# VH-VL binders against Oxysterol-binding protein-related protein 5 (OSBPL5), part 27

Target 1, 118 residues: Oxysterol-binding protein-related protein 5 (OSBPL5), of Homo sapiens (Human) (q9h0x9r126to243)
Amino acid sequence: VVIMADSLKIRGTLKSWTKLWCVLKPGVLLIYKTPKVGQWVGTVLLHCCELIERPSKKDGFCFKLFHPLDQSVWAVKGPKGESVGSITQPLPSSYLIFRAASESDGRCWLDALELALR
Key: E = the ipSAE of ESMFold2; O = the ipSAE of OpenDDE; V2 = 0.75 times the mean of E and O plus 0.25 times the DockQ between their complexes.

## First folded at step 17 (VH-VL; framework fv_tislelizumab)

Design v23 (from r6 with heavy chain W100Y; at its last look DockQ between E and O 0.78; V2 from the best seeds 0.00; counts 0 for: pae E 2.04 > 2)
Fold by OpenDDE, look of step 17:
Structure v23 (fold): chain C 118 residues (1-118), chain A 119 residues (1-119), chain B 107 residues (1-107)
Amino acid sequence: as target 1 above (118 residues)
Amino acid sequence: QVQLQESGPGLVKPSETLSLTCTVSGFSLSSYYVHWIRQPPGKGLEWIGIIYFTGRTRYNPSLKSRVTISKDTSKNQVSLKLSSVTAADTAVYYCARHSYGSKYYFDYWGQGTTVTVSS
Amino acid sequence: DIVMTQSPDSLAVSLGERATINCKSSQSVSNYVAWYQQKPGQPPKLLINWASTRESGVPDRFSGSGYGTDFTLTISSLQAEDVAVYYCQQYYSTPLTFGQGTKLEIK
């Protein structure tokens, strides 16, 4: 069951932003390059994550998923058993910073993630 | 058949609390956000607030101190309370929805309920 | 708050002619704009979302355009049933805000 699906910008370790397709399911956040091609990038395990809102100086709305003990938030395999995700810029291991296109979008994501984290 | 229907007293005295209920059918409150919007006679539309799936709410700052929105998913009901009403709160009050897969625009509305504030 | 300002406040157009309603936001809202039609005694009806996407069942004569701060609703050939008040709405940020409305009548 898909709770929510939409595009988000994710900040890489090099502090650049990449637009990625995010699919929220119970317990997991699936990240893809695009919705059409379905190239799996990674799976975030939500059971080990906490969520915080981050203030942004730029347009949009930012929030952060992170492991409270600085451990990896990533699953080892993808939803179809993939062992290697599609190549993107390097992403942090223990946290992800997201940027929604609008405040309204961001608040929907916060609500959805809060629900999924329960 | 999707339906939203507002109900409540049509007349409220100044300084009292306006209480309205939005009863929905044809869809679940667990899958849709519900908003309250009002329209004073002969005027435009004013967004009052939203209730999220988690039960969290966000209100128009112009009304925040006086507004409370809540819901009972099992009863398919969303409630609006507006305290300390004045004549300026006289309006048609609508509840409307939007889906998780959609943004904050409204595909279905209730027919609206008229609330008059008068002594 | 983001202020949505429509122009004109009222518009009279002959049957079969083009009607144009403008909406300006006080700050950029990207394409997060919806248009509604409201007839007397009825709630608003959603016509356009994402500034330019028609809702299902909306006639082709209705079109929306714009990005950023300037948006336009166009009725290519006015019909009698199009007499109504039209509202633009931004859903980029809360509080959600509407234009003051444009009353469209037949000339």
Scores: ipSAE 0.841, ipTM 0.936, lowest interface PAE 0.6, mean pLDDT 95
Fold by ESMFold2, look of step 17:
Structure v23 (fold): chain C 118 residues (1-118), chain A 119 residues (1-119), chain B 107 residues (1-107)
Amino acid sequence: as target 1 above (118 residues)
Amino acid sequence: QVQLQESGPGLVKPSETLSLTCTVSGFSLSSYYVHWIRQPPGKGLEWIGIIYFTGRTRYNPSLKSRVTISKDTSKNQVSLKLSSVTAADTAVYYCARHSYGSKYYFDYWGQGTTVTVSS
Amino acid sequence: DIVMTQSPDSLAVSLGERATINCKSSQSVSNYVAWYQQKPGQPPKLLINWASTRESGVPDRFSGSGYGTDFTLTISSLQAEDVAVYYCQQYYSTPLTFGQGTKLEIK
């Protein structure tokens, strides 16, 4: 059951955004390089995460998913049994910062994520 | 087949509450958002608001104090209440389906229901 | 609020000729523009999303273009059935806003 799917810009500690394909299902956020190739980047386990809006001076809409105890948010295997080594180096273990392309997009993503975290 | 159908009284007295229901079929309110939009006679379209999956709402600031949108997902219904109506609220009221995902354009519309505010 | 301003307010075009309707936003909306056709007594019908992507079942004579603040709907060869009012809509931010409409008639 896919709740929402779209590209979002994602970053961690560096101020460099990477556009990735995000697929939201109950309890998980699947992250891929592109929708066509479907190459798995990582899976965020939403049940261990908190969600917060991040203020931004730019267009778009920022939010953060994070583990409140600074532990990993990532599943160790992908949806087809992929190993933990598939996550790219620039993504941190305990949080991700997202930017939706517009304020209206971001409101939908927050709504869908709030539901999926339950 | 995707359908939206508005229903409610066609005539409402000034100062009373306008109450409309949108009944949907061919899709689920757990998969698509629904909005309310109105069109005064001979005029353009005005967005009224949205209800989100969580039950949160967002309204046009011009109407915010008078508008309530609610839903009953099990009945496939989205409701609109507009309080303290005046002649300026006379319009055709539409419900419309939000495109799949996060983009706020409307791929299906109901036929509209005309509401006249008159004593 | 983002204001969408259409021009002209009304337009008369001969059958088979090209009709052009412009829409300008008060600030950048990227390509977050949709176009609708509305015939008398009917709800609006979606023609174009993402400024330039035709919806399925929409004839090829309809095309959209633009990015940022300036957008155009073009009907390459006007047919009698194209008589309607046309609206642009931004969906970059809420409140969602529509242009005032352009009434298209046959000359």
Scores: ipSAE 0.537, ipTM 0.845, lowest interface PAE 2.0, mean pLDDT 89
ESMFold2 (binder alone), look of step 17: mean pLDDT 92; pTM 0.948

Design v24 (from u1 with light chain S93R; at its last look DockQ between E and O 0.90; V2 from the best seeds 0.82)
Fold by ESMFold2, look of step 17:
Structure v24 (fold): chain C 118 residues (1-118), chain A 119 residues (1-119), chain B 107 residues (1-107)
Amino acid sequence: as target 1 above (118 residues)
Amino acid sequence: QVQLQESGPGLVKPSETLSLTCTVSGFSLSSYYVHWIRQPPGKGLEWIGIIYFTGRTRYNPSLKSRVTISKDTSKNQVSLKLSSVTAADTAVYYCARHSFGSKYYFDYWGQGTTVTVSS
Amino acid sequence: DIVMTQSPDSLAVSLGERATINCKSSQSVSNYVAWYQQKPGQPPKLLINWASTRESGVPDRFSGSGYGTDFTLTISSLQAEDVAVYYCQQYYRTPLTFGQGTKLEIK
């Protein structure tokens, strides 16, 4: 059951944003390179995460998913048994910072993620 | 098939509370957001507010102090209350389904219910 | 609040000719614009989302364009059934706001 799906900009410690396709289901956030190809990048296990809003004066809406003990948030295998995700820029093991294109988009994502974390 | 249906009293006295119910079918309130929108006679559309999955709400600032939106997911119902009504609140009231996802446009609308504020 | 201003307020166009309705936002809304058609006694009907994406079942004579602040709905060959009031709507930021409407008639 898909709760929400859209492209979000994602970054870690490097300052560059990467636009990735995010599919939210209960308990997991699936991350793909593009919406139609299904090239799996990684799966965030939401049960180990906390969610906080990252306020910004710039356009868009930022939030962070992170492991409170700085451990990995990633599932080992993909939804079809993939062993290795695909990405051109590395993402951190213990957190991700997201940017939605608008404040209204971000409010929906925050709402849906809060439910999916249960 | 996706349907939304507004119901409630068509006549409300000034200073009283307008109370409407939107009953939905063909989709889940756990999967789609629902909004309230109104249209005064012969005029354009005014967004009233949204209720989110978590129960949080966001309202048009022009109405914020007087409006409450709530839902009962088990009954497939979204409710609107607007307090302290005046003649300016006379309108057709619609509930509308937010398209799937995070983009706030409306792919299905109820038929609308006319509310007249008169003594 | 983001104000959506439509022009003209009313428009008369001959059958088979092109109708053009403009919508301007008071600040950038990217391509977060939808267009609706409303006939008397009916709720609005979604025609266009994302400024230019036609909703399923909408005839291809309807098209939308624009980005930022200036948006256009075009009906390439007007038919009698297209007589209605048309609204643009921004969904970039709450409160969601609609244009004042454009009444389209046959000349």
Scores: ipSAE 0.729, ipTM 0.893, lowest interface PAE 0.9, mean pLDDT 91
Fold by OpenDDE, look of step 17:
Structure v24 (fold): chain C 118 residues (1-118), chain A 119 residues (1-119), chain B 107 residues (1-107)
Amino acid sequence: as target 1 above (118 residues)
Amino acid sequence: QVQLQESGPGLVKPSETLSLTCTVSGFSLSSYYVHWIRQPPGKGLEWIGIIYFTGRTRYNPSLKSRVTISKDTSKNQVSLKLSSVTAADTAVYYCARHSFGSKYYFDYWGQGTTVTVSS
Amino acid sequence: DIVMTQSPDSLAVSLGERATINCKSSQSVSNYVAWYQQKPGQPPKLLINWASTRESGVPDRFSGSGYGTDFTLTISSLQAEDVAVYYCQQYYRTPLTFGQGTKLEIK
């Protein structure tokens, strides 16, 4: 069951933003390069994450998923048993910072993630 | 088939609280956001507020102090309460379904219920 | 709040002719604009989302365009059933806001 699916920008370790397709399901956030090709990038395990809104002066709406003990938030395998995700810019291991295209989008994602974290 | 239907008293006295219910079918309130929108006679549309999955709400600042939206997912019902009504609150009140996802446009609407504020 | 201003307030167009309705936002809303058609005694009906995407079942004569602050709804060939009030709506941020509406009639 998909709770939410949309494009989000994710901040890499090099502080650059990459637009990625995000699919929220109970307990997991699946990240893909594109919605059509379905190139799996990674899976975030939500059971170990906390959520926080990040105020931004720039356009969009930012929020952060993070492991409270600075451990990895990533699953080892993808939904189809993939062992290696598609190549993207390096992403942080213990947290992810997201940017939605609009405030409205961001608020929906915060709500959806809050639900999924329960 | 997706359906929304508003219900409640058509007449409310000034200073009283307007209470409406939106009953939905064909979809679950656990999977869709629901909005309330009103339209005064012969005028345009005014967004009242939204209720999210978690039950959290967001209201139009112009009405925030007087508006309460809640839901009972098990009953497929969303409620609207508007306190301290005046003649300016006379309108057709709609509940509308938020399109799937995070986009705040409305693919399905109720038929609307007319509420008149009069002494 | 983001103010949506439509123009004109009313429009009369001959059958088979093009109808054009404009909507201007007080600030950029990207392509987060929807268009609705409302007939008397009915709720609004969604026509266009994402400024230019027709909703399923909407005739091809309806089209939307625009990005940022200026948006347009076009009916390429007006039909009798198109007589209605049309509203633009931004969903870029809350509170959601609508244009004041444009009444479209047959000349």
Scores: ipSAE 0.869, ipTM 0.942, lowest interface PAE 0.5, mean pLDDT 95
ESMFold2 (binder alone), look of step 17: mean pLDDT 92; pTM 0.944

Design v25 (from r6 with heavy chain S99T; at its last look DockQ between E and O 0.90; V2 from the best seeds 0.82)
Fold by ESMFold2, look of step 17:
Structure v25 (fold): chain C 118 residues (1-118), chain A 119 residues (1-119), chain B 107 residues (1-107)
Amino acid sequence: as target 1 above (118 residues)
Amino acid sequence: QVQLQESGPGLVKPSETLSLTCTVSGFSLSSYYVHWIRQPPGKGLEWIGIIYFTGRTRYNPSLKSRVTISKDTSKNQVSLKLSSVTAADTAVYYCARHTWGSKYYFDYWGQGTTVTVSS
Amino acid sequence: DIVMTQSPDSLAVSLGERATINCKSSQSVSNYVAWYQQKPGQPPKLLINWASTRESGVPDRFSGSGYGTDFTLTISSLQAEDVAVYYCQQYYSTPLTFGQGTKLEIK
């Protein structure tokens, strides 16, 4: 059921990048702090999101997931029943900006996410 | 068991279009990417391109104007077309499976098919 | 395009001895390097990914190292079946590029 999984850098509201473990499944993007004993950070509901490439002059590859009506992209509960109070990172509510380590990585993520948004 | 198999004509005339098919088994084209790579006789390997899950493609700039990669997921097939061929396009053509995920290295290769361009 | 330059172009090594193949990229590719073995009439076979991670089923005598621009494939004790051409490949950016190959022979 897992379409793709890897660490991606995600930009916080404080304009810093945090490396988080991202697991892509149909319709959802699960975000964890680490892959092994990962603390659930949040789940992005993809069916309400749009995806765009973000041009960058820096190394890597940037893209954005966002709610076109500026509503929350986050599920209320985690995959194991975790509550909203488990979201401790200062991440935006209606969008996320990602950076993959390389353009090649980013192209795969963009492709897989575009499909999963269906 | 994971398998990729190239098929197509072994001989193509100059200026014509080379057309190859890669048939895959033991994995899904919805789960793994497939690339085309070629190797001229006695020479090194040249990446041709990739087809993504959405059907988007990315090609080697050296070939981009002449290359089309397509797929038919229902038939487990990935196709390569190379137009306006010359003797320089004589090579063994491989299809190769991208490892699971976003890293572009190849864990399984087809046996290759030899294409000779001659009049 | 990122150019991958292998050295030497060919080498001969006695059975049981160490063989060393170098690969240099024209710009940093992090550890995004794979190594392949190719025997006559066969497709390439993946040996190493991530510069140093051995693929399942690859003998322990094969090892890889490097980061950035300089990479090495080492065969710690050469066996007759290791006679082949070896290629490095970067996968940091497209177009994906391979080294020119290193032909390994028994001396």
Scores: ipSAE 0.734, ipTM 0.897, lowest interface PAE 1.0, mean pLDDT 90
Fold by OpenDDE, look of step 17:
Structure v25 (fold): chain C 118 residues (1-118), chain A 119 residues (1-119), chain B 107 residues (1-107)
Amino acid sequence: as target 1 above (118 residues)
Amino acid sequence: QVQLQESGPGLVKPSETLSLTCTVSGFSLSSYYVHWIRQPPGKGLEWIGIIYFTGRTRYNPSLKSRVTISKDTSKNQVSLKLSSVTAADTAVYYCARHTWGSKYYFDYWGQGTTVTVSS
Amino acid sequence: DIVMTQSPDSLAVSLGERATINCKSSQSVSNYVAWYQQKPGQPPKLLINWASTRESGVPDRFSGSGYGTDFTLTISSLQAEDVAVYYCQQYYSTPLTFGQGTKLEIK
């Protein structure tokens, strides 16, 4: 069951933002390059994550998923058994910083993620 | 079919608390967000607030001190309470669903219930 | 709060002619704008989302445009059933806010 799906900007290790398609399910956040092509980028395991809001003076609404012990938040395989994700900018291993396009979008994501983390 | 329906007393005395219920069908409150919106006679629309999946709420600052929204997912009901009402709270009250996902525009509305504040 | 201001407050247009309603936001809302049609005794009906996307079942004569702070709802050829009050709404941030409405009548 999909809780919600939408595009988010994700901050890479090079401090650049990439727009990616995010699909939230119970216990996992699936990340794709685009909704149409369905190129799987990675799967975030939510059971090991904590969520915090990151106030920003810039446009958008930011929040962070992170492993409290700085361990990897990523699954080893994709939903179809993929072993290698689609190429994108390097992403952090122990955390992800997201930016929603609007405050309203961001608040829905925070709520949905809170639900999925339960 | 998706349906929302407001219910409650049509008349409330000043200083009392307005209580309304929105009963939904055709969808689950665990999967959709519900809002309350009101419209004074002959006037425009005012957003009252939203209830999220987790039961958390966000209210219009203009009404925040007086508004409480809650829900019972098992009963498919969302409640609105507005305390210390005055004549300015006379309006048609709507509950509405916003489209699936995170976008706060409303694809389904109840028919609305009229609430008159009068002594 | 983001203020949505519609213009004009009322509009009379002849059948078959173009009707244009404007909506201005007090700050940029990107394309997070919806348009509604409301007839007497009925709740608002969603017409346009994302400033320019018609909702399913909405006639082609309805169109929306705009980005940032200036938005427009256009009815290319007014029909009798289009007589109503129209509202713009921003959903960029809370509190959600609506324009004051534009009453559209047949001239």
Scores: ipSAE 0.864, ipTM 0.943, lowest interface PAE 0.6, mean pLDDT 95
ESMFold2 (binder alone), look of step 17: mean pLDDT 92; pTM 0.946

Design v26 (from r6 with light chain Q27K; at its last look DockQ between E and O 0.89; V2 from the best seeds 0.82)
Fold by ESMFold2, look of step 17:
Structure v26 (fold): chain C 118 residues (1-118), chain A 119 residues (1-119), chain B 107 residues (1-107)
Amino acid sequence: as target 1 above (118 residues)
Amino acid sequence: QVQLQESGPGLVKPSETLSLTCTVSGFSLSSYYVHWIRQPPGKGLEWIGIIYFTGRTRYNPSLKSRVTISKDTSKNQVSLKLSSVTAADTAVYYCARHSWGSKYYFDYWGQGTTVTVSS
Amino acid sequence: DIVMTQSPDSLAVSLGERATINCKSSKSVSNYVAWYQQKPGQPPKLLINWASTRESGVPDRFSGSGYGTDFTLTISSLQAEDVAVYYCQQYYSTPLTFGQGTKLEIK
């Protein structure tokens, strides 16, 4: 069921990157604080998202998931029925910017996300 | 039981197309990437390319114009075609399983198939 | 392309002694390095991933270290079954590249 899992750096409007554990399944991207499952941050509903690569001069590889009509991308409940996610940085409702550690990592993530969006 | 097995003609004439098939078992091509890697006699390893879940490919620039990698997920097969071969393409050809996830190292390899290019 | 250069090309080490194989990348690859062992007529076998993480079933005498551009594979007590060619590989970017190999023999 899990297509891919890894730590990715995530940010929104602020320039501050937060390293979070991302678990990709068909239709959803689950986000946790750490690789040890149990500190759920949020779940992105991929069916409403678009995916684009973001150019960067820095090492790594950037991409963006966003709602084209600026609406929420987040599920209201967690995978175990949680009603409140754990978060150390407020994230935007309608988009996230990601950075993978290398271009090769990022290419795998784009590939896997393209499948999971559908 | 994870297994990869290469198959195809062992002898190919110069200027023709080398065509190989990798048949996998014990894992799904929807869950793991597969790469092609070759090794000329007595020499080191050369990465040929990858096919992604979506069917996109990336190839070694040294071979890019001559290489096609494709897959048939329903048959558990990944194919390699290398066109316009010369003696320099004589090698053992391996298919290898990408470790689970986004990191490009190879936890399982096929036994390899020897391809000789000669008249 | 990132060039991986191994040293030495060949070495002979007495049984029970330490063998050290070095690998240098032409630019930083972080810890994105794997090591493989290859015996004649066999495919490569994965020993180490992430520069230092031992693959399951690999004996404790094998260890890897390094970060950035300089990497080392160490066999702490050489055994007869360790006679092989050893390759480092970077997986920071495509094309994936391997070192030229180091042939390890018993002295």
Scores: ipSAE 0.703, ipTM 0.887, lowest interface PAE 1.1, mean pLDDT 90
Fold by OpenDDE, look of step 17:
Structure v26 (fold): chain C 118 residues (1-118), chain A 119 residues (1-119), chain B 107 residues (1-107)
Amino acid sequence: as target 1 above (118 residues)
Amino acid sequence: QVQLQESGPGLVKPSETLSLTCTVSGFSLSSYYVHWIRQPPGKGLEWIGIIYFTGRTRYNPSLKSRVTISKDTSKNQVSLKLSSVTAADTAVYYCARHSWGSKYYFDYWGQGTTVTVSS
Amino acid sequence: DIVMTQSPDSLAVSLGERATINCKSSKSVSNYVAWYQQKPGQPPKLLINWASTRESGVPDRFSGSGYGTDFTLTISSLQAEDVAVYYCQQYYSTPLTFGQGTKLEIK
């Protein structure tokens, strides 16, 4: 069951933002390059994550998923058994910083993620 | 079919608390966000607040001190309480569902219930 | 709060003619704008989302445009059933806010 799906910007290790398609399910956040092509980028395991809001002066709404012990938040395989994700900019191993396009979007994502983390 | 229906007393005395219930069908409150919106006679629309999946709420700052929204997912009901009402709170009150996802535009509305504040 | 200001407050247009309603936001809301039609005794009906996307079942004579702070709802050829009050709404940030409404009548 999909809780929420939408585009989010994700900050890479090079501090650049990439727009990616995010699909939230119970216990996992699936990340794709685009909704149409369905190129799987990675799967975030939510059971090992904590969520915090990151206030920003810029447009949008930022929040962070992170492993409290700085371990990997990523699954080793994709939903269809993929072993290698689609190439994007390098993403952090132990955390992800997201940016929603609007405050309202961001608040819904925080709520949905909070639900999924339970 | 998706349906929302507001219910409650049509008349409330000044300084009392307005209590309304929105009963939904055709969808689950665990999958959709519900809002309350009101419309004074002959006037425009005012957003009251939202209740999220987790039960958390966000209210219009203009009403925040007086508004409480809650829900019972098992009963498919969302509640609105507005305390210390005055004549300015006379309006048609709507509950509305916003479209699936994170976008706060409303695809389904209740028919609305009229609440008059009068002594 | 983001203020949505519609213009005009009222509009009379002949049947078959174009009706244009404007909405201005006090702050940029990107394309996070919806338009509603409300007839007497009824709740608002969603017409347009994302500033320019027609909702399912909405006639193609209705169109929306705009980005940032200036938005427009256009009815290319006014029909009798289009007599109503129209509202713009931003959903970029809370509190959600609506325009004051535009009453559209037949001339």
Scores: ipSAE 0.877, ipTM 0.947, lowest interface PAE 0.5, mean pLDDT 95
ESMFold2 (binder alone), look of step 17: mean pLDDT 92; pTM 0.946

